# VH-VL binders against Probable complex I intermediate-associated protein 30: the designs that were tried, part 11

Target 1, 227 residues: Probable complex I intermediate-associated protein 30, of Arabidopsis thaliana (Mouse-ear cress) (q9lqi7)
Amino acid sequence: MSRFRSLLQASVNATKKALTWNVEEWVPPAEKHIFKFHSKEDLKKWHLYSDSEYGGLSSASLEIPDKGDGSDCTGVFSGNLSVDLSEGSKWNISRSGFCGMRSKKFDGFIDLDGYDAIALRIRGDGRCYISTIYTENWVNSPGQSEDNSWQAFVFAPKDSWYTAKIPLARYLPTWRGNVIDVEMEMNPGRVLGMSLSVNAEGGAVGAKSGAGDFRVEIDWIKALRLP
Short names: E, the ipSAE of ESMFold2; O, the ipSAE of OpenDDE; V2, 0.75 times the mean of E and O plus 0.25 times the DockQ between their complexes.

## First folded at step 2 (VH-VL)

Design z11 (framework fv_zilovertamab; at its last look DockQ between E and O 0.05; V2 from the best seeds 0.00; counts 0 for: pae E 11.5 > 2, placed apart)
Fold by ESMFold2, look of step 2:
Structure z11 (fold): chain C 227 residues (1-227), chain A 123 residues (1-123), chain B 107 residues (1-107)
Amino acid sequence: as target 1 above (227 residues)
Amino acid sequence: QVQLQESGPGLVKPSQTLSLTCTVSGYTFTSYYIHWVRQAPGQGLEWMGSINPYSGGTSYNQKFKDRLTISKDTSKNQVVLTMTNMDPVDTATYYCARETYYDWGSYEYFDYWGHGTLVTVSS
Amino acid sequence: DIVMTQTPLSLPVTPGEPASISCRASQSVSSYLAWYQQKPGQAPRLLIYDASNRATGIPPRFSGSGYGTDFTLTINNIESEDAAYYFCQQYSSYPLTFGEGTKVEIK
């Protein structure tokens, strides 16, 4: 029994030391790189997807055609959006006309609890894209693997570099691409991954929409702590 | 505890309409697609269709598109399979299955299944 | 439709030995393949998803491998309770299709 109490006290002391050290290291810098799009190695962190996985005819690619200045985007997410379905699959898919790129699941998670916004440096085609953040549930019951998705529109101005700053509070809870009519807050402390996607239909008034080609260059994705 | 339970008639006469209900519990009904899969005696499994329980959107195996309707009742945590003009070849065990939560792989594999209900079509 | 062919359809096994079940797709399904176990009178149980990932609560003696058209479920150190039917399923394209199943029994 005295051995047990000694082990408990040692564990508590080690935890206290780690917590005090962690507090000093927890104060985040103003910016945190999450993804870069400057090399083929950077692009290996992403899976492409489209409605073709479900009987649709859209196609996508993610390539680096040229290198510019060190801060400029060289990654190009591009392809063709089709609302058509392959022969024989027309009745088996709920939706078509979408493409996306989804980050591979992190080995752990990214803690963004000290940050207020996501920033994307992009040069687009005038379409609205969809930024998605995947998080663990705010409070998990033991043994559950329920995850949340959170989405916001990202306007990609035609032929101009633009830094889109999206407050984390603007991301809405979604399920399979549909906004859920609930009062929920994102858990930014346990981000599991991210995606960027585009649909043929929908988007903001004045943005390009519809089937056809899409193209957006991406330099980086960062988290920002706003003053 | 996640549970799915099929219910409905065990016997249906030819040309009649089958209605099966999948009642779910232990999770948020609107967060997971529900699929129907059947297995004729001595045969393999056959996918029939699915429903998005949030939106009500459905997908059907083209083999059944003229006879099959999948619907939901959110207030009862239920998905309903309705199939018209039943024939003896439709004799099978019918399962409902929950599609896994979207997690960056392809989705449309099933993490929970019901125990199945046998439906015999004969006069 | 993508045809999933399992071999063997019947597999007698000895406890403590490894066993393997093959699943072949008629065209590439990439890694979009799952394996299920079903015991008589019970609901099917997910074992493996994305060809090689164990589902929650599945013992390490179950493993999956393969990519494209050829996939294998391996059960190391067979236990008596592993006697069951085993099915593969592709989810690369509609309609979703399953293998015929493999009956694993102790002998």
Scores: ipSAE 0.005, ipTM 0.448, lowest interface PAE 11.5, mean pLDDT 79
Fold by OpenDDE, look of step 2:
Structure z11 (fold): chain C 227 residues (1-227), chain A 123 residues (1-123), chain B 107 residues (1-107)
Amino acid sequence: as target 1 above (227 residues)
Amino acid sequence: QVQLQESGPGLVKPSQTLSLTCTVSGYTFTSYYIHWVRQAPGQGLEWMGSINPYSGGTSYNQKFKDRLTISKDTSKNQVVLTMTNMDPVDTATYYCARETYYDWGSYEYFDYWGHGTLVTVSS
Amino acid sequence: DIVMTQTPLSLPVTPGEPASISCRASQSVSSYLAWYQQKPGQAPRLLIYDASNRATGIPPRFSGSGYGTDFTLTINNIESEDAAYYFCQQYSSYPLTFGEGTKVEIK
């Protein structure tokens, strides 16, 4: 009778040990590097878009200029915003005067779970830019083939390096570039990509707006845990 | 070995709906974006759209946005192209292609292609 | 859309000689340019990515150069097996676009 009890206890103890996954709460690091803009290879992680895809005349570039002064090289997102349309354009676009850069596709997801904010180290021109996070679409509802998008404004002070910190909670759900009134929460564990964009209509009160040249230098993008 | 294979009807009547299937093998299906590219006889290549086989997220060429749907069947390792209101001008060889992947990400050029399937739209 | 323009559209080449194909983008695509080879009845084959990097298994006689709007595919010491269509493709912006193709013929 005694040998059968020992085997059952061994199996229960093995199962208990397997279930005590010490969820050592893997506390993620305080900072997570997402993007840097220090080399041509870094820039290859991004592609550009503008209203020119829809008959607009805006243009953008992403490059690392040779400063010649031995200073650390950073990425420069720059271009021209035009509110005009090409002559003969059959495009009836509701909005012109925008440019953006979007990250290339990732294998899988960027996991931002456990982080509180996105941080951008930038030197701007006094314009307000738009940070967009793309996440997996939870509801493949008929007609919603696109990933979910979340947008927040980021002010880029003129001629000064600034670390913009955008809480994830400040990102608003958007559809086709417009903020939508939906009761939806971002799933930060399923981030597919990010973008930085600018438009002529502007965002924040007091920021530079309108058609014309734009320029922002970017050092890095990180996720942060806020104290 | 990585393989992509297109399958579907070789002939479609005008105004009918085309359905093509891309079956993939030799790698993890959900790890690589799949694109559709077509080529009219004697013409260049035209990008149609893409799908993330993991999430089901899609991107479309605006030219086809109203007619084109790309979907996936993970259980079969298949991507499906559906295009409505076919016209003789849509006669082409249709390719599915795999987007490249590196440890730092994927880029929208294609390392593997299917053999292509000719679709003729005719009465 | 970014328009990719290839020149020439037809290129007769003598074996052993070099061939050069130009691809011009209507706007800057940085280095986001690929080249493909397509033989009759076959799917395209990736030759070059990121403007200048050879894909795996591609012979050294194939090379790519350029940045921004102007790109060149060069085939050194052309061989009979190199008779094909060649296409450039940008992946800087959506929609992805291809050049018209260049037919390389062996004299």
Scores: ipSAE 0.024, ipTM 0.575, lowest interface PAE 5.6, mean pLDDT 87
ESMFold2 (binder alone), look of step 2: mean pLDDT 91; pTM 0.914

## First folded at step 4 (VH-VL)

Design a01 (from i06 with heavy chain Y109A Y112I; framework fv_ifinatamab)
Fold by ESMFold2-Fast, scan of step 4:
Structure a01 (fold): chain C 227 residues (1-227), chain A 123 residues (1-123), chain B 106 residues (1-106)
Amino acid sequence: as target 1 above (227 residues)
Amino acid sequence: QVQLVQSGAEVKKPGSSVKVSCKASGYTFTSYYMHWVRQAPGQGLEWMGYINPYSGGTKYNEKFKGRVTITADESTSTAYMELSSLRSEDTAVYYCARETYYDWGSYEAFDIWGQGTLVTVSS
Amino acid sequence: EIVLTQSPATLSLSPGERATLSCRASSSVSYMHWYQQKPGQAPRPLIYDASNRATGIPARFSGSGSGTDFTLTISSLEPEDFAVYYCQQYSSYPLTFGQGTKVEIK
């Protein structure tokens, strides 16, 4: 007797559930946190490198300065770029004057499919830095594979915090510090890690270049989905 | 303080496999590619392949395709080279050697070498 | 593959003499490196990228060349310089070495 009303209500409920099924998974978040630089534990995810491993005299540090009263805590990547070589290593390097910080490899991958850009919240020294993204191996020929590295310049303006937004499409494929002339696309679903580096040669007209001190504060690194 | 220390000499029968280790110390293991080079008695040097310890990416000399496998363990800073289907012609000293891996230039040269591991293949 | 041909195969000289070692590539090479090897030892890097001395290498060692012709020169041989010398290219895979030049004492 009430069967017809029960069937109608069940049909309406089934349609509503189908229309809202997995709706929260259809649209990924507009931003994804990749790294933050707010504590000593955050810095343990990174290691430093410099030309000192090759006979150069550059130095680097990555630290959270103690500002005393609980003011903002951010990572500070700083040091000195030297184009000089140690006496015993005068010819042991092709390009002197560089320092970098590289993330420890992720356990698995960071999946950036569905995101358009990398954003870095920084406060710098007027130098250009290099943002590097490392992705999984690509196949050169049957039975062979090699790593992909992708680089883009990041200008770090003085005095004020700046959010540098770098479209993933602007990262160029590189091989051991050199841009390579190949047609290949980044696989953003399989990111192994990232680095931020600086060198005395610089990279952009109008940015500070040359030997001397460098300093950039880093708050966070995120992936963004652009409208 | 930078050192590459390899496992000891081995004697293997034809058709078997050998796995040589190379333990790195005194540097950031993931900042350098690790190559393997062999040298038959009284002969020259022959490149076998490399691994990037950061990613696990490898490249092999086609001559050894299907027989060589290079791996790395970042937690122990150790690289391995495994060669299967051994023949008498595989009798050689096997060396690991590191190469520059960074974001800004390199000589693409082998600057630090292990002491070598003699592998003898005989019946 | 790029074939590297070293000459002479053997160079017999006395201490104090100049040694000149040649390495010729079958095609143009972007990076040419030189290594020294003594019996029972691993190769020791000498010269990177044709002309740059490795850390700790004395000034008597010099490298030159480009394209397909490369030279390693030892201006005045010391007793410790008698060894086998190998050139190596890093322009294309597979990476290759020359067959070596043995510098021996007269």
Scores: ipSAE 0.427, ipTM 0.724, lowest interface PAE 3.3, mean pLDDT 83

Design a09 (from i06 with heavy chain G105S S106G; framework fv_ifinatamab; at its last look DockQ between E and O 0.05; V2 from the best seeds 0.00; counts 0 for: pae E 16.0 > 2, grease 20.1 > 18.9, placed apart)
Fold by ESMFold2-Fast, scan of step 4:
Structure a09 (fold): chain C 227 residues (1-227), chain A 123 residues (1-123), chain B 106 residues (1-106)
Amino acid sequence: as target 1 above (227 residues)
Amino acid sequence: QVQLVQSGAEVKKPGSSVKVSCKASGYTFTSYYMHWVRQAPGQGLEWMGYINPYSGGTKYNEKFKGRVTITADESTSTAYMELSSLRSEDTAVYYCARETYYDWSGYEYFDYWGQGTLVTVSS
Amino acid sequence: EIVLTQSPATLSLSPGERATLSCRASSSVSYMHWYQQKPGQAPRPLIYDASNRATGIPARFSGSGSGTDFTLTISSLEPEDFAVYYCQQYSSYPLTFGQGTKVEIK
C-alpha cells in the first residue's frame, strides 16, 4: 500500500484511455507546433540517453535517414534495449534497459495554456513509449523546491503513421520514475520541455515488450485544443 | 570525457560566506542533477542539496536551511554552492557530484565527483 | 531522516582476504548505493541499487540486501582496495550516508 504506485499499473489505465482517444481522425481544433523532426537542425534540440550510464548495453540514435530520393523528412528514434552487462553477464535490476530522448534546455517556457492535449505524429514498432512533460518546479517551503515531471504512455502502432492524442489531464505526476498519489494538476503555461523514452519492461497488455530493437519515426509534436 | 573541476581552497572568517564552483565538461550539463556533499576533517559524508540545471529546481538538507544556496549557469556549465553565516563547524571539503537521473530508472546514484574544495573557517 | 549504521567501524585484513561490510538502515530503503574513498580523493561509485556494479568496478566487488540490511563484499582484497567505504540511501530526503567502514592493512 505504498503511496508511490508502480508505473506499470498506471500505464495499463493510461493506455486504455489513450487507445480510446488515439485514432487518426480529422480534428480541426487550434494547433501549435512544439517540435518538428524534419531536419538535422531540429534534431540538435534533443539529448539522447540510455542505461549505458548504469553499465548497461542499450543504445539509441536519433537521425534523419538519408533515403537518397528526398521523399521522407522525419526523425527516427531507434536503438536496442539490453538487460545484459558489457561482459555478457545478466544485469539484475528492478527496472530493465531503457533509452530516451529529452529536449535540450532553452530560454523560457512552452506555453500550452488554453490547449487540451499533446499530439505526436509517429510511425512505430508496436511498443509503448513514455511521453514526459517537464514543468516549472514548485516551492514547498523557503529554500525547497521540487521538480515536476508528468508521464503518459504512448502506444506506437506498427508500420502506419498514427497521431497519438493525449489529454494533458491524463499525464500522471511522477517522482523518480514512479507515479505518485497526489492531488496535483499540471500548469500548462510553465512547460520546460519534453521527452520520449522506452524500456524493456514495457507497459501495456498487447504491446511489444522485452529486450531487443526499438524504432519509432517522429514527424512532429503539437499542442491541440480539443473541440 | 566527463569532468567536474572545482574552485580552489578558501580560508574564511566566521560569519562570512563562501561560494564554491563546479565546472562540468564532457556531457550535456542541463540533463543531469548536480549535488553537493561535504566532509568535515576525519568525518563522514553529509549531503547538502541538489540543483536540476534543466528546471532550476533545488532541494536542500534541512540542517542547512536558510544558509545554503545552490545555483547553476548553463552558459558556462558551472554549478555553485554558496554557504553563508559560516561557523568553525563548516570547515570541510565540499564536493560536487553528478546524479545519474532518467525518469524511468529509479536507481539514481552519484557517478562523477569533483576533486573537492577545502573550506577552512577560522578566526 | 533515515539513519544508516555501518559495521564494523574498522576492518583490519591482509591482501587476499575476504571483506564483508554491513549497512543497516533505520527504516526500509528502496535504493542503497556504495562508494569507496581513498585518502585525499573524492568518493568513487562502487555499487548502485544494492547489487549492481558501477562502470569499471572489478567483479570482486559485490553487493546484496534489501529492506533495512545491506552488505558489501570484496571477495579477495587487492592492495588498492584498502580504503573507507560508505553506504548511501536514495529513498527519502535528506539523502544520507553511513558513517563509513575503514578497511585497513593488518
Scores: ipSAE 0.588, ipTM 0.788, lowest interface PAE 2.3, mean pLDDT 84
Fold by ESMFold2, look of step 5:
Structure a09 (fold): chain C 227 residues (1-227), chain A 123 residues (1-123), chain B 106 residues (1-106)
Amino acid sequence: as target 1 above (227 residues)
Amino acid sequence: QVQLVQSGAEVKKPGSSVKVSCKASGYTFTSYYMHWVRQAPGQGLEWMGYINPYSGGTKYNEKFKGRVTITADESTSTAYMELSSLRSEDTAVYYCARETYYDWSGYEYFDYWGQGTLVTVSS
Amino acid sequence: EIVLTQSPATLSLSPGERATLSCRASSSVSYMHWYQQKPGQAPRPLIYDASNRATGIPARFSGSGSGTDFTLTISSLEPEDFAVYYCQQYSSYPLTFGQGTKVEIK
């Protein structure tokens, strides 16, 4: 009857308003800062690791250079990669030649839903670095819980500032440093943390490799929504 | 759940030292900075310093001028604060406090505190 | 070093009343936090970065302010809210606290 038609029209109008409202709320900003490297307080968010945890001799630091103004003062991840092992190392065991920096744990998630890529603003040494994203484990292993890790290479051109843009789809699932041959997709809404690391061996063809010093300046890490 | 359990009350003579412990549980000890804060009787709170338990890096309030040493033992998940050359004005309750971990918002505050350790300095 | 001055020193009120606590800094502060402390207990976090409630803090607690002038408001006092409240800055080292405002039952 006529009252029913009026109610149906009011329901359609309410649905239209709700749909319009939700559409505007779903569009994220084009850029989202994740980490900055402009102050010593920023650097407190990170902890360093290396093969020294396994008997290796590599060393690393993360610091803001003392000299320069704000535009020149960025975080420097640097150190020495050694393929040697300390005295008393396990017989016929070799775990060496890596350093990294990993964001400290926090309660909750970094929400990157609606973003397509990670961007890193870096000035490097010509080495290839590894960007790692950690996400919540969907299924716990028996007796232990482990984060899922996702890795992509990052080339750091020598002496030039460069913005590396890495599509999230380019990050590959990994387990104990090895790419897993599975068709898994990262859940960008449940990011637990990130790391940047470097190995003495490996990397892209043509990049600097091997034992020795490494150095990369880092300005920021952002999420991007690409055109 | 996160817990910070401190060592018991102590009575000390002027000129001696005290070492207060803070045992952490329920979280990854090396992932969070640990601070020490004291409170003299009837007074407010005074920040003493912090340690990064992963690197061992420390920062101190200059008021204490090398009398404070903050350390951490990863194997026992325990932080320590040692105050030397004790004076009567060092009589206070000493707290350990955990700093929140970094997130996208970038705001750090003290989310969990130990129960406090009363240190009394008297002749 | 940034000095934080809280006022009033003591606030005597009845349950159900509104409490307004002030914290003034000697220079501009970008990160101001508030803690609650009951007798014989450790402080607990209340408000971080001027206006955000810490985990588990009820909506009657709110914070506001910027620069040098910050305010903690308790919209309707409950019996468990009678305590000492401290502001704390995390903008420069050394970290500093205000001297506290005691909210006591009238």
Scores: ipSAE 0.000, ipTM 0.424, lowest interface PAE 16.0, mean pLDDT 80
Fold by OpenDDE, look of step 5:
Structure a09 (fold): chain C 227 residues (1-227), chain A 123 residues (1-123), chain B 106 residues (1-106)
Amino acid sequence: as target 1 above (227 residues)
Amino acid sequence: QVQLVQSGAEVKKPGSSVKVSCKASGYTFTSYYMHWVRQAPGQGLEWMGYINPYSGGTKYNEKFKGRVTITADESTSTAYMELSSLRSEDTAVYYCARETYYDWSGYEYFDYWGQGTLVTVSS
Amino acid sequence: EIVLTQSPATLSLSPGERATLSCRASSSVSYMHWYQQKPGQAPRPLIYDASNRATGIPARFSGSGSGTDFTLTISSLEPEDFAVYYCQQYSSYPLTFGQGTKVEIK
C-alpha cells in the first residue's frame, strides 16, 4: 500500500511544480522600438518600391539629408506620384501612382503580442500614408508564399512633427494592396515586416491627394501599449 | 527592355578631366539609383559612387572624393560621371550600373550594366 | 572598408565538373552578391543576397553562406560558365568587390 501512495504524491508534487510555473506574465515594456531612421544603416533596413516596377512613372527616395544645422537627422521618404504609364508598358496596371518603402525581411519575427498600437513619429506633407504590417501567412493554402498584409491609414500633418498612433485593431486585411473583406485577425506575434506607402488616389477627407510630390520625415516606429 | 548605353571611349592627358555618360531607357530613370564602377585592365571591380537621380543625392567612394562628380539629367534619363585630375592609374573601363530594389526581397544589387566606357589616360 | 577575398584566384576545371568558389569578408556581411563577367563584357548579376539566383540564371548556379564566409557553386560546368566571378558586399560603404575568381577550362 505504501508504494502507491509515494508515486501518487510524486505525481501531485510534479504537477504542482508544473502549475506553479509562475507565469510571470511577461508584461512587455510599454514601448518597443521597431525602426529608427537616424542613420544610413537604419535606412538599409528598407527597400523602395513603386509603380515603376509595373510600368508606372512614380518614383521614391529614402534618405537622411544633411541638415547642416546640427539637428537630429531623420529619414525622409519622398518622391513623385504619377498617374501616367510608360509608353509600351506590357503591364496592364489598373492604377498607377503609388510608392512605398518596405522593411527588409527579418531574421525571425517581430513579436507585437501585448501591444496595442503602432506609433510613427513623422513630419508630413499633409498626405495620408498607408502603414502596412506583414505577418506570417497562416491562412492561405500552403502553396501560397505570400505573407499576410494588414493596412491602416496614417495622416501626416504638414510641416509638424506628429506621433501617429494606429491601433492594431484598425489594421485591415489586404491582398495585393487592396483591403479585402475577410474575417481574419492579425497575428501580431508573427510580424515579418512593415511598410509605409502613399497613393495618389488614396487618403482621408481633407488630406492632400493626387499626383505630385510627396514627402514625409520619419523619426522612428514603435509599438505601444496603451494605458 | 532596360538598357544602359554609355558614351564612347576616351583618350585623355594626365591632369585633364573626363565625363562619361550613361543613358538609361526602358524604366523610370528617377526610381533607381545609378552607380559607377570601374575596372582597370586585367583588374577587379572598384565602386566609385552612386546618384539618386530623383533627389540628386550622391555618395562617393572616399578614394575618389574631390575628383569624382556624379550627376543626373532627368529630362534625358542620363547619368554622368566626371573624373578630374586624371592619372595613368585612372585608365579603366567605367561602367554605369543600376541598383535594383524590391518591395519585399530587399536585395540591392546591380541588375543592369552599361556596356562600359574605356578611358585611357596617357601622356 | 570590408575586404573581400576570393579563392581560389583561378579554378581550372573541365565541363561537367563541380566548381566551388569562396568569398571571405574581413567583417560580417549582411548582403553578398555574385556577378559573372565574361571577357569583353560587363558584369552581370548571378546571385543576390547570398543564395538567390538572378533572373535568367540557370539552376546549376547556387550560393550559400552568411557572416564572413560565402560560397558560389556551379554544380556542373557548362562551356558558357567559364568566366570571372566576383563577389560584392552591400553591407557597408564603400561598396567593395572581391578580386575575382577565374574559372577556366582545363
Scores: ipSAE 0.012, ipTM 0.571, lowest interface PAE 9.0, mean pLDDT 87
ESMFold2 (binder alone), look of step 5: mean pLDDT 92; pTM 0.950

Design a10 (from i06 with heavy chain Y107L; framework fv_ifinatamab)
Fold by ESMFold2-Fast, scan of step 4:
Structure a10 (fold): chain C 227 residues (1-227), chain A 123 residues (1-123), chain B 106 residues (1-106)
Amino acid sequence: as target 1 above (227 residues)
Amino acid sequence: QVQLVQSGAEVKKPGSSVKVSCKASGYTFTSYYMHWVRQAPGQGLEWMGYINPYSGGTKYNEKFKGRVTITADESTSTAYMELSSLRSEDTAVYYCARETYYDWGSLEYFDYWGQGTLVTVSS
Amino acid sequence: EIVLTQSPATLSLSPGERATLSCRASSSVSYMHWYQQKPGQAPRPLIYDASNRATGIPARFSGSGSGTDFTLTISSLEPEDFAVYYCQQYSSYPLTFGQGTKVEIK
């Protein structure tokens, strides 16, 4: 009887330990690194776009400047927002004055299942940027295999490095740059890529807007599990 | 500078399949949607579907249900449209056409077209 | 699906004359575009979003309209303007085109 009681208790303790161990195994780390901006190789994961492809006059660059003083290198996304159009293309775009950087797609997906937010470590210019996440549709039927884009504003303050934390639930579904009226939630397991963009129209009350120069320094982008 | 160059004309028998290619150059292939539009002899234009080369996401006209497949190969900047179970009614010029999209807005029209590929379906 | 009806089917005019082409939709359309097609050629974009000229399109081409009624106007026909013109909606799937209006020399 004693032996059976000891065996039963050991079984209960082993099950409890295994369940505790398995729970910890299934819980991802508090943060997951998605992108860093520390070398020219890191920047090769991105490509630039602007209204210049559509008849606008905006320009953008993404670079790691050599400061010569030994300070840590970070990516610099900068350029000029113009609401003017080239002479031959006066009516060729629906909205002028925008620039963006978009990640090259991964083989497969970025798996953010188990994370609650996207974090960007930035130092900016007082403008609001748009963070975009590209995903596949959650429900796929024949003839309806579309990707979804999800957008949220990111304020980029001037004076110091800032970690912008954007809950995944705060991203709004968009279709070709416009918010759509659909009752859907992002599938964080099916992320294809991301972008960061800026436009002359702006977005947040109190943030800098309008045509002119823009500049944001980017250290990294991570996924976070919030409490 | 932007060019869409399609594969050459084909003659196919009823019941077979055809795969038309559209090679893009002069722009970032993954930054634009690629549509396929056909035109039967002496008739108007008919939309078949599109692909987002970035995601591989597709949308098809229900009229071609189960017969059309659109794919894209980023390494060669080439889009493909495959149409199966061909009938004489599928005799047409098939065009690829580019659509812009971006985070802040869209043009939602076809700004560049391929030269067209004549597919003739006859016994 | 949204059906687009273009009228007239054929418009016979002389160079220098004004051409007015109509496109009527079976239901309200937010985005209406116009394309020009010459024999043996791919369509060429003319007007997007009802009234905006595409890149390189001369000022003699203009578009107007909203809801279900849209118009393409060529203020003074040039010899190179004799072609077939198609309207196209981008409001719902499937995307649809009108049957075309042929502008031919009288």
Scores: ipSAE 0.440, ipTM 0.729, lowest interface PAE 3.2, mean pLDDT 84

